# Ledger of designs, part 8: VHH binders against Probable sulfurtransferase

Target 1, 337 residues: Probable sulfurtransferase, of Methanocaldococcus jannaschii (q57909)
Amino acid sequence: MVEINLRELKKYANPFFLTIRKDKILVNNKRMARLSRTKMDKIEEEFGIPVIYSKTYEYVSTKVGRFINKHKIIAPRDIVIVGLSGGKDSLLLLHLLEVYRRKYGIKLIAVTVDVNIGGIRPWKEDTEGVKLIKHHCEMLNVPHIILKNDLDVVELSEILTKHSKGMEFSPCFSCSVIKRHLLGKLAKEIAENENIPYEKVKLAYGHNLDDNSDTILANIFKGERLKFMRPLTRFKYNEVDYQSFKIPLEECIIIRPMLPILERDIIKALEECGIEYYKDKDMCPYSRDRGDSVRRRCHEILEKLEEEIPNIREMVVSSALKTVEYYSKNPYGEDNL

## First folded at step 1 (VHH)

Design b15 (framework vhh_ozoralizumab_d1)
Fold by ESMFold2-Fast, scan of step 1:
Structure b15 (fold): chain B 337 residues (1-337), chain A 122 residues (1-122)
Amino acid sequence: as target 1 above (337 residues)
Amino acid sequence: EVQLVESGGGLVQPGGSLRLSCAASGFTFSKYAMYWVRQAPGKGLEWVSEISGSGGSTKYPDSVKGRFTISRDNAKNTLYLQMNSLRPEDTAVYYCARGLHYYKSSGWPDYRGQGTLVTVSS
């Protein structure tokens, strides 16, 4: 399959509002791309690939674009590393970020971490999920890297739990630590090799609105601070150190461009665009737990409440943000709440 | 033009040893992580060993750890694999591979040579 000639495509559409693949073109914003049915037909005839319009993909693309601009998540000429698990979130994120290679001149790199989970390797190179990831990266012309980790995340969880004072660490927590270690190390190496500041290299995560609202509700049920995920987080160097076991967590910047998007809209956008994602429920023996049983319960509670209050997840996040902002400005003032 | 030329393969008895060499040209050898990967008959590619550009860091999978040693001579643009205590399951075509300079020891190979056959049989 031939790569699309951008100069020829510009005769029909504004490529700053398209997601371009070797096998199809997705419309991020039909009006801004200056597309009509006639122009879409001409593109299909000239390039031999379909132009797919999904109202949901357009909605999601537009909302993500506004969110990126509002929070200054991506700057011109940034290098963006997208962690891919083969799941819906990271794959949609990769497609949504493709256009920023043109809009902002970013470089995209896709990374899959082949973690060892009690001898099971769900992201081993020859698995169906990784084959699917490779297919999408090839279609989007994005470099794809597989980082291997031989350290057993189950064994790591046992070590961390044994040497904590009454604290239990799950394999999912240890998996996230290993992924953060490898991705952070890669980001540091890229910044050093390109001779650019670390602020120019971003790790992009596919966290969505469901994840954020689940986190807020879980923190309420645990009696913890109302901490939540932010659009951009700067992590300082840290170290997971128990006995002779040390895992460096390099200084890095994590961005979450899909944070305002509902999980259902992610699924619908992928389906309407014909983008296949890995749906195997048995991919990981711990996937059923979703890393935190309290968060899983909160997910179920909010999902049921959405039937009565369709915007409940947005209201939960909005309430937390407004409350933090209010008390930041009025920490010692009288209130009538 | 990047070139990687492997040598040193052959027939060896179980428990024996072989030393593979890879002559590199067409790039600044010392700036790239290097890998040995192998492919057994009817199987996919398997990572065997990794060495950083400086030679200061090496990695091995459990299947060969303690038996194989990767090393490099940056002055001669040459990569080596010392294979000891060879087993029938080590029978494979062994490829010298270059890592992406961005990714050092964390990276994935972006080029490999034509390979050298290692047969371990009685």
Scores: ipSAE 0.000, ipTM 0.150, lowest interface PAE 14.8, mean pLDDT 81

Design b16 (framework vhh_ozoralizumab_d1)
Fold by ESMFold2-Fast, scan of step 1:
Structure b16 (fold): chain B 337 residues (1-337), chain A 121 residues (1-121)
Amino acid sequence: as target 1 above (337 residues)
Amino acid sequence: EVQLVESGGGLVQPGGSLRLSCAASGFTFSNYWMYWVRQAPGKGLEWVSEISTSGGRTKYPDSVKGRFTISRDNAKNTLYLQMNSLRPEDTAVYYCAKSPTYFHLGRYDYRGQGTLVTVSS
């Protein structure tokens, strides 16, 4: 019920460098927030909540802030929709984006998709995981919407697999299609209701550096194109064909503010800040077995190689980005090796 | 358990009006796009109208545009279809339909039992 009075907080700190919750304040940048031990103590005394300084959270927040600015990921007065599964990535993302309500005047909306997975609903409103999501949204004063889907993602995957002539599609793929459909539809509806261009509504995904580097290496091992995730992507309208019907994917903009952040730093930041989260594998029976053994193997390989090459994940991503940039400017490539 | 119960159908003369209602239960009504679809004797299902979760967006085929108005009351979990300037070709069983997605035509999660609208002398 207690909201922090920003006018009173400004007496002690710059709130453009703090993540503000009803139960605690997280320090995004101690120096820029103008915090000292004495000021932190005064804030705790006046507001009755702890001020939590985590070196890892500060590191992550600063790196994300620079990444957002470098790639123009968020513009003033954007509406940003964050998909929340209760897992570490999207939950940390929600906390990192909170400050942009002040810095850029954005509106922040949290969305959970209650998917049907073979009759099981891991994100049903009364589950422990969703209760935890609701708690964090309440603490951050962020609106939370639950979108319920009744289509069985297992059935959808079977339809795709049956008609693919030898390819198998996991329930996780169909789940991602349904989530993308519902979030895109919501973004379009919000743009129409607010009477603003659809480009002002961003879908924020919690993809991290491990996700990107694992994907790149897996594509190499499969002999596929060197596909990777970008900080901001504009998707054109498309449809996924399930033979008897089609699922529309609305034109939208997807942003990935945490792409430069290592998974281990995400976990460490949440733990140091005392932010509880659920692992997807504890909620969804299919999370433990993604069905992509090559990607899982690549994760293990890169984790092992970090012992010898500390920046290996950054270098894998950097190599892919530099290659795309090089061939965009030099379509004939380098012929002499 | 999802339930959609249509009402308000009946016999009406050409040029007349009818208001259909659909009482929804067993799901979070305010989170779903809702549809009206109809089926005339010996014909397939025809999409009649759609409405977004908030009611801020509506869409109609040319056959009913300007004559039919879809609306919803999220507090009462009720969907409505106001039908004006009815024509004999509007004679059909009208179904309230729920979709988990932006499906205008195709698979519906649930379709009610329908309400008969007869436009004749």
Scores: ipSAE 0.000, ipTM 0.137, lowest interface PAE 18.9, mean pLDDT 83

Design b17 (framework vhh_7n9e_1)
Fold by ESMFold2-Fast, scan of step 1:
Structure b17 (fold): chain B 337 residues (1-337), chain A 122 residues (1-122)
Amino acid sequence: as target 1 above (337 residues)
Amino acid sequence: DVQLVESGGGLVQAGGSLRLSCAASGFTFSSYAMYWGRQAPGKGREWVSGISGSGGSTAYASSVKGRFTISRDNAKNTLYLQMNNLKPEDTALYYCAKWPGYRSTLYHFDYWGQGTQVTVSS
């Protein structure tokens, strides 16, 4: 392990605005840390580890921090469960939330679900993706739990579709149901074992701005209600029918701290900070559809339009939020467009 | 112009030793901290070890601590990595780097050379 002397660091910087890793020091806010080029050089010189300043990482960490504060997403001494797939979103989220162990005294738990996809197990413990996840958890000193599920996600999707009232359910939807079931059950068990309210245990998801804007546009194209993801969602107990029994979905709190961040900024922040993630999304044959083909098409459309309208994804989300707010306040009023 | 040239890699059995060298030119070597990184097959680049410009402070990744020793000879503008008790998991391309402090990651260091291959068989 790398041993960093906090007393020596205080000579150069305010360590509250630094993220100290075993192999590097990340600068969360250069100005607030009171760092100059000369001071960063002195820290590198004295400790023999890189001091990494990424404008993108600073932007992302600052924006996430403001978003968490604005929406009261995390409270002091919360327990936060982060679902890790080895992909970019969940890994950056884990690294961003590590700061809150100091800031709010939270406890972090990392969870990987070893899901059965037609007999294939992309997150089996001895896979390269899971080895990478374990490396990150070891580096950050975060407990890592692997939850194994034997129910075939593909079979579940076929059964739900066959017994639906004309609806089709993708394997990605079924996978989401199984993960929600397992993570919700774990969150309930933790709350009971710690003798704390369930509101103190949060499930953190890595949804980003691309995900939210893609979802909104897809709902428009499908003629569905204008649904969108929220920073914090409180779910009541529910059940999903499966043959002659039900899959329980325990009450839980889901938070989405990276919701305002563009996917491209997530990738750039990871690259500039040397945070490795598993790039092979093709381990899951259904990942290409981003949940369904309409969402994949919407992602492509918005990506192309970003060249002409750089803030188009933000405008899509803003429009949806403002529309809901307007009609909630003026349900019987006259339109003034 | 900054130039870094790694050497000393090769094939060794598990439990063996290798000493890597990095010859630096184009900058005031003693004024900069230097680093060793590696990239294993199918993985991104990872930091292995670092040493201050004076040589007075060193740091190591947990996976190599106690087995690897970083050192430098400022008179010769050369960085070294002594690798002992090598394991199959140490198989990788090894790079040295003069990170500029503020703009490049171990993943995309502009100052990393071609690297030197280390292969450890069981």
Scores: ipSAE 0.000, ipTM 0.390, lowest interface PAE 12.5, mean pLDDT 81

Design b18 (framework vhh_7n9e_1)
Fold by ESMFold2-Fast, scan of step 1:
Structure b18 (fold): chain B 337 residues (1-337), chain A 122 residues (1-122)
Amino acid sequence: as target 1 above (337 residues)
Amino acid sequence: DVQLVESGGGLVQAGGSLRLSCAASGFTFSRYYMYWGRQAPGKGREWVSGISSSGSTIAYASSVKGRFTISRDNAKNTLYLQMNNLKPEDTALYYCAKGFTWPYSSNYMDVWGQGTQVTVSS
């Protein structure tokens, strides 16, 4: 087991632009790290581990950094909780946020929710997906918590469906409610135990540009309020009613640092950096259906349109943001035809 | 002023046992997660075990599971680590730390004491 001394790395590079693992070093920004191929070779020779540079990872890391700074998503000494499913988005997010332990002095915590899905537990501690999550957390020296919930999300979805006046709710909906409940409860407990303000504890979600544009288009097709995901959202206390009992949703702050990043760039960055991730469908028997057929159809529509309009996802999000801003300022203003 | 004082270390043969204690002061002990960490000569600090504020939730590093037992006495502001079947690889400076969440990172532990040395001979 080789341990890397941060002081020794300063001879070759600015370590604030490196993500340091026990098995490899990832270069967040080659220029800012002051690296050349010769210097990367010297680091490899000195420490006996590979130094990986990916242009895509650098692009993603830089764009996320600018986004965090622009929207003030993370403040110095924040506590940031990352929900890890073993999938591509949350694992890349974990690697991207690791550098903020040095830059901002944040505390970084990884959390996996062990949900009960009809008696099946895809995120049980000894599963292959959770072993992979633990491996990443160990390589980055990040504390990992497993939160266990015994409520069957299949039974919860059946309760909602029975009492919904003709609506159907998938187990995936109830699963998201349970995860939000447990993560919010943890965030509240941390803030109370440390006697720090609620605003200092952030729940980091791996939502990306595809997710946001899919959501906007789906809301349009459903004739619903134009709704989109924000870089930082403050949620007040709420409850979901399952008839026989209520599931509390604690006050929390959710951040989405990867919101401006395309899904294809996330996958490419992970593959170029040799960051292994687990496919959601292999972990959960219900993961094949995202629970929202309209949203899935919108994803497919936008994916096809990208062939003709490469920046269509950015245009969808930009249009929604500009429209909301315009009408907030000009409730009686007329648009030119 | 947060203070943690570790004690109970010493020299022991492989297969032997030791019990470590950590006396805490300067903070509300019963509100914090508590941890044992260790640092071997020439290596970085590593997490060994953790216990929740109430004592109901406990975790161990895979290298010590089944051999070590963590416990706490909130009335006495004291944390304990019972170490059984010690191995030469357990040789390290052992220190206790407080924290706010579950522990697999040295950056998560607020280390305040100078530690207690454990040496296991083969």
Scores: ipSAE 0.000, ipTM 0.206, lowest interface PAE 14.1, mean pLDDT 82

Design b19 (framework vhh_7n9e_1)
Fold by ESMFold2-Fast, scan of step 1:
Structure b19 (fold): chain B 337 residues (1-337), chain A 121 residues (1-121)
Amino acid sequence: as target 1 above (337 residues)
Amino acid sequence: DVQLVESGGGLVQAGGSLRLSCAASGFTFSSYGMYWGRQAPGKGREWVSGISWNSGSIAYASSVKGRFTISRDNAKNTLYLQMNNLKPEDTALYYCARKSYYLTGPYTDYWGQGTQVTVSS
């Protein structure tokens, strides 16, 4: 398939507001891209691929763009590593970040971690899911790397649970540790190879508003410290004990550009743009638990309550953020209600 | 959840006419180009006709040009194919699809289940 010539495309549209694929163009912001019905048709005639306008994709792209700017998530010439599971979140994230190759001159790298889950490898090269990931990376012209780890996440979770004093660790937790280990190591190696500061390499995760609100509510129900995900987090070096050895977690910066986006809007945007993704039913057996049963129940509770209170997920997150900010500024003050 | 439901097929004699309809749901129909494809038993899919989101660009396969007319009603989320002067060679299962194409072939996004068209000699 022929790559689109950006200089020729600029005759019709501003490519700083488009997501460009070899097989189609998605509109991030129709007005800012300077698109009209006539110009979209001319682009389709000239380049032989459709220009797809999705109101939902435009909404999501605009909201993500504002979020990135507000929290300074991405800087010019950053290298951004996107973890791709083939699921809806990471694939939409990859598409949303494509335009930043032009806006900020970033370099995008897509990474899939081929984890061992009790002898099952859902992200093994040549599975249907990985073939789909490779197809999207090829269409977006993004380098794709597969990182293989033979450490069994089920065995790891059993070992961690057995040696804990009353704590239980899920295979999903162990999977997250292994992915964080491999992605952090890759980010460090890239920074060293490119001879750039570590702060210039970002790990981009597809966490969304549902994930954050579910996490907050689950922590409340468990009586845990009120923890939530931030737009940009710098993690210090750490190690996870795995019985006979330690798993290093390198210093890294994690960004979450889709954090303000509802899961339903992610699905709708992908659907309206004709972007196929690996359905949750076809992912690993533990994906349905959303990390644990409490988090799954919180998701269901908030989903049902959205019918009565449409912005409930935003209010849950807003409440946590405002509370943390209030007490950081007024640790001994009394609330005025 | 993209759904495409074709209707209007049937048995017709050579030289006859049929009008196929495709009811689309689960996406913003007016934002996508659409097309009709067909598949005869034991053969690969063949692209028949395509139409842009606003009807500004329309194309036909050489085998049907001048006999078939593609159209759409964005208010009703419906795609149409008017088939005139039908030939036995037009016998196939006809699908509508949401366009994710290069100019002249299917790099297909989503297909409906199809509606059978049989043209007797």
Scores: ipSAE 0.000, ipTM 0.090, lowest interface PAE 23.1, mean pLDDT 82

Design b20 (framework vhh_8cml_1)
Fold by ESMFold2-Fast, scan of step 1:
Structure b20 (fold): chain B 337 residues (1-337), chain A 125 residues (1-125)
Amino acid sequence: as target 1 above (337 residues)
Amino acid sequence: EVQLVESGGGLVQPGGSLRLSCAASGFTFSHYAMGWFRQAPGQEREFVALISKSGGSTDYSDSAKGRFTISRDNAKNTVYLQMNSLKPEDTGVYFCAAPRTWYGKLYSESSYDYWGQGTQVTVSS
């Protein structure tokens, strides 16, 4: 591996706006790094590694930075836990948050949950997906933890459904409950060991604009409450207590730094930067044939409508937020505006 | 300085038992999770077992589960690995490892900053 001398690199660029990896240098902001194509070529020649500039990556990183600042979702010296599934969203998020070690002095921890799904373990340590995650963590010098869960997600979903009257719980719901519990428990242990408030330890999720708009539209079609994701969630999670399964009430802070970013921009940024991610759509037995069909249909509907209304996903989210804001402040106000 | 010193390795026949010990110094042992890893000849290093800072939580690789037991004595700054029903495939150099400041269950080699020199375990007839 090539070891880069930061002092020599400063002759060409401002390293504060670069993500230096063992195999490449990613340009977070070309102007602020004081780079031109000529200077990037000189760096490549001198250090023997590629210097990658992606306009899409710069756009994404800038928009995420503004979003973090606007909603105050990361504070100086925070500890940020990034849940890594090997997919595009969480891996790009890991790379985007790396610069905050310099900007805010945060500590990054990468966590993968090895869930048991009917005896299948898609995130078992020796899988190709997990090997890829380990490679990214090594390249960025980020500690990686694998949390193994032995409870069968399918069995748990059956137990929850059996003990509820009129409600059915999917394996995906049970999986999210287990992951949140394990990550929340880890966050609590870290806060206690560092002697800091739990609000200083944040769980970062790679939810994006497509996820949020799909969720809103799906809730409308299901006749459910208009549920949407927030940049930062500060609340206690409800406890689960069903016979042979108990999850206590957990206090945790969830942040979603990539919430304003379109899925297509995430994919484009990863491809232009040569950041590999796991693309297997059938990784989970419930992702294709057994997934949330309404949400998947909503994704397809919005994707098709983007050809006619390019900002439709932003408009869906904006409409939901404005409606909640309006009725929260004006419960008896007119609704025909 | 941080030091981890393993002991207890040796030659055993299949079905035998060994107890590995790791003496730690140079850091606040009771504040850190500890792990055991192994490396067989011609293979990459793999996870074997881990134990939380308090000893209240433990985890094992699939190959170690039911046969190995990890434990610790915070008063003695020592972590142990009791290995039962040993098989030829358990042959390798066993390493004790400690993370710098990261907590919780640690299955990845990249989460550990401090490593011992290792102790040889050979299972053969």
Scores: ipSAE 0.000, ipTM 0.129, lowest interface PAE 20.6, mean pLDDT 80

Design c01 (framework vhh_brivekimig_d4)
Fold by ESMFold2-Fast, scan of step 1:
Structure c01 (fold): chain B 337 residues (1-337), chain A 124 residues (1-124)
Amino acid sequence: as target 1 above (337 residues)
Amino acid sequence: EVQLVESGGGVVQPGGSLRLSCAASGFTFSSYAMSWVRQAPGKGPEWVSSISGSGGSTLYADSVKGRFTISRDNSKNTLYLQMNSLRPEDTALYYCAKVTYEYTSGSTYTFDYSSQGTLVTVSS
């Protein structure tokens, strides 16, 4: 299999509304791509690969496209780094961002962090999960980089817990710190080497609507501030300091293009498009299921309630956003029942 | 180009004291935590002590806690290790290290490739 010739493809479809792989073409928007069944058949005949239309993938890609535009998540000629764990979220995200190489002229880079977790390495280069990641990157013609971390994230979580009186830091938290450190350092290196501002290099995370609603509900149950994830967050330089060891967190921008997408729609889109992925729990013993128990319980509660109230996750997020907006404008105003 | 130059090693009797120095250049010294790492003959590297960029926080290996003191002078770009009550098992080459991840190595501890270390021998 060879790289698809865009000049030849343009005879049949608008490639600004397609996700192009060496082994298949996915349809981001059938009408905007100017596809008919006849044109899809002609593409399959000429290029020898299937054109896959998934109503769910179309729905997700259009919703993400509107979200990117509304929140100015990606600018023309940005460099976008996607962290790949082999899981469903980051893998769908990589596919959804492929078209922006044409729409906005972005450069896509895929990165896997080979973390040390209690002496085991679930994302070691020769694992089945990483082989699957490599396969998808090759099919999408996206450069793939593996960053190796030698610091034990389990040891780091124990040290941080000892230093923070009364606070428990999970291995998942320490893993996220190490990934943020390495991805941020890479982004800084790229910005410096290309002689461009840090704002031109974005770290793309696969957080979804379930993640955001789970986080809000968990914060309520913990009596914490109603913290929620934003579409684009600018981080200043910071350090994680557990007494004498400093882990630098470089100035960076994190984007979350899939934030409005339900987890069920992510799974359905991948399945309808024939995109294989690994479940995080099968790769890592400290997956999301084994992390924060309150957050896990909140996920289960919302999942059950979703059977009765299909839009409950959207309502949870909407309520938090509207409440923050209301009290920002009326911090000591009148409360109406 | 990161440069670290260690000095202050020598031969000392058990129970004696030595002060090691590390002169740093090629990076913003005060922005990085620094560590002392040692390598005894025929053994792998062993972490000894670390100090935060501001000097406000220090950590020690259990084997040296209470005997060694790490400090830094950011105005002189210099790291120090005061070693007291030295034992034969403290015999090693001592290296100072900038605490950071290297993209290629993936490690939080790096040795400057130009560093020679300073030899400490505790013997009678």
Scores: ipSAE 0.000, ipTM 0.134, lowest interface PAE 17.2, mean pLDDT 80

Design c02 (framework vhh_7zox_3)
Fold by ESMFold2-Fast, scan of step 1:
Structure c02 (fold): chain B 337 residues (1-337), chain A 122 residues (1-122)
Amino acid sequence: as target 1 above (337 residues)
Amino acid sequence: DVQLVESGGGLVQPGGSLRLSCVASGFTFSDYAMGWVRQAPGKGLEWVSDIYSGGSTGYADSVKGRFAISRDNAKNTLYLQMNRLKPEDTAVYYCARTEIYVDSGTYTYDYAGQGTQVTVSS
């Protein structure tokens, strides 16, 4: 497939409001892109690829754009690393961030972590899932890096928890630690190679509104601190102690541009835009849903309540944010009611 | 540096009682859920009990009505009172700090103690 000539495209549309692929163009904002059916037809004729308009993709793109601006998540000339598992969240995120190469002059890099899970490598380079990831990266003209983990996350979990062979849920923790370690190390190496401050390199995660509201409700049910995901978080250097060795977690900045987006809108946007994604059910043996987990129960509770209260997930997040703001200003709870 | 130091294990006859203690340091103890997990010889890890930072408790069906988990936040100490012990309660008992790993959403133990051996035998 041929790269789109941006100079020629500018004759028909404003590329600051388009997601550009070699095989199709997606519309981030039809009005701002200055598109009419006639202009879309001319683009299709000139470049030989379709222009896909999705109301859901436009809605999601606009909401993400406002969120990025409100929370100053991305700065001009940032380098943004997107972790790709082939799943719906990270793939939509990659597409939504493409336009920022023009709007903010960012460099976009896609990374897949080839995790060793008990000798199984679901994200090994020659798997069908990784081939799909490579296809999307090629179509978007985004560099794709595969980071290989040689440590068995199952063995790491056994070392950490001191449990016997067969503990299925504990490898997910070790997997998350290894992924964070490798992505943080890569971010540091890129900052050094480009001779730029570490603050200019962002790790972009595809967390969404369902993830955040599920986390808040689960913490409430567990009587834990009201922890929730923020749009931008700076992590200081830390270490996870696996007894036999320590795994460094490098200082990094994590951003979550899709945090205000509902999971259902992510799925709908991908479907309307014809963006194929790999379903996780057969990729990783430890990605199974456990129906008795507190977080999973909370997801089910909120999903049921959405039928009666459509904005319940937004209300859960809003309540948590307002409460944190209120008590940060009134830490001793001395109310004049 | 996070440290979890366990004590109170030993040999006890069936029907007897033991109280396990776990002293925590290096973190704000009151902010974390704490739990007990055990591993019998040649078997996998079995969750026994947890106590959340807000005070709510949970128990495995195998120990409900016999074991009681508690905490003393002023002393940074977690306890497990074990009553009416059975031979099948024989295991190494681990004190653990629990956490939701936010990036994966996985509930797991991010720190565990060295373990204390409990043997129930006549």
Scores: ipSAE 0.000, ipTM 0.220, lowest interface PAE 13.7, mean pLDDT 81

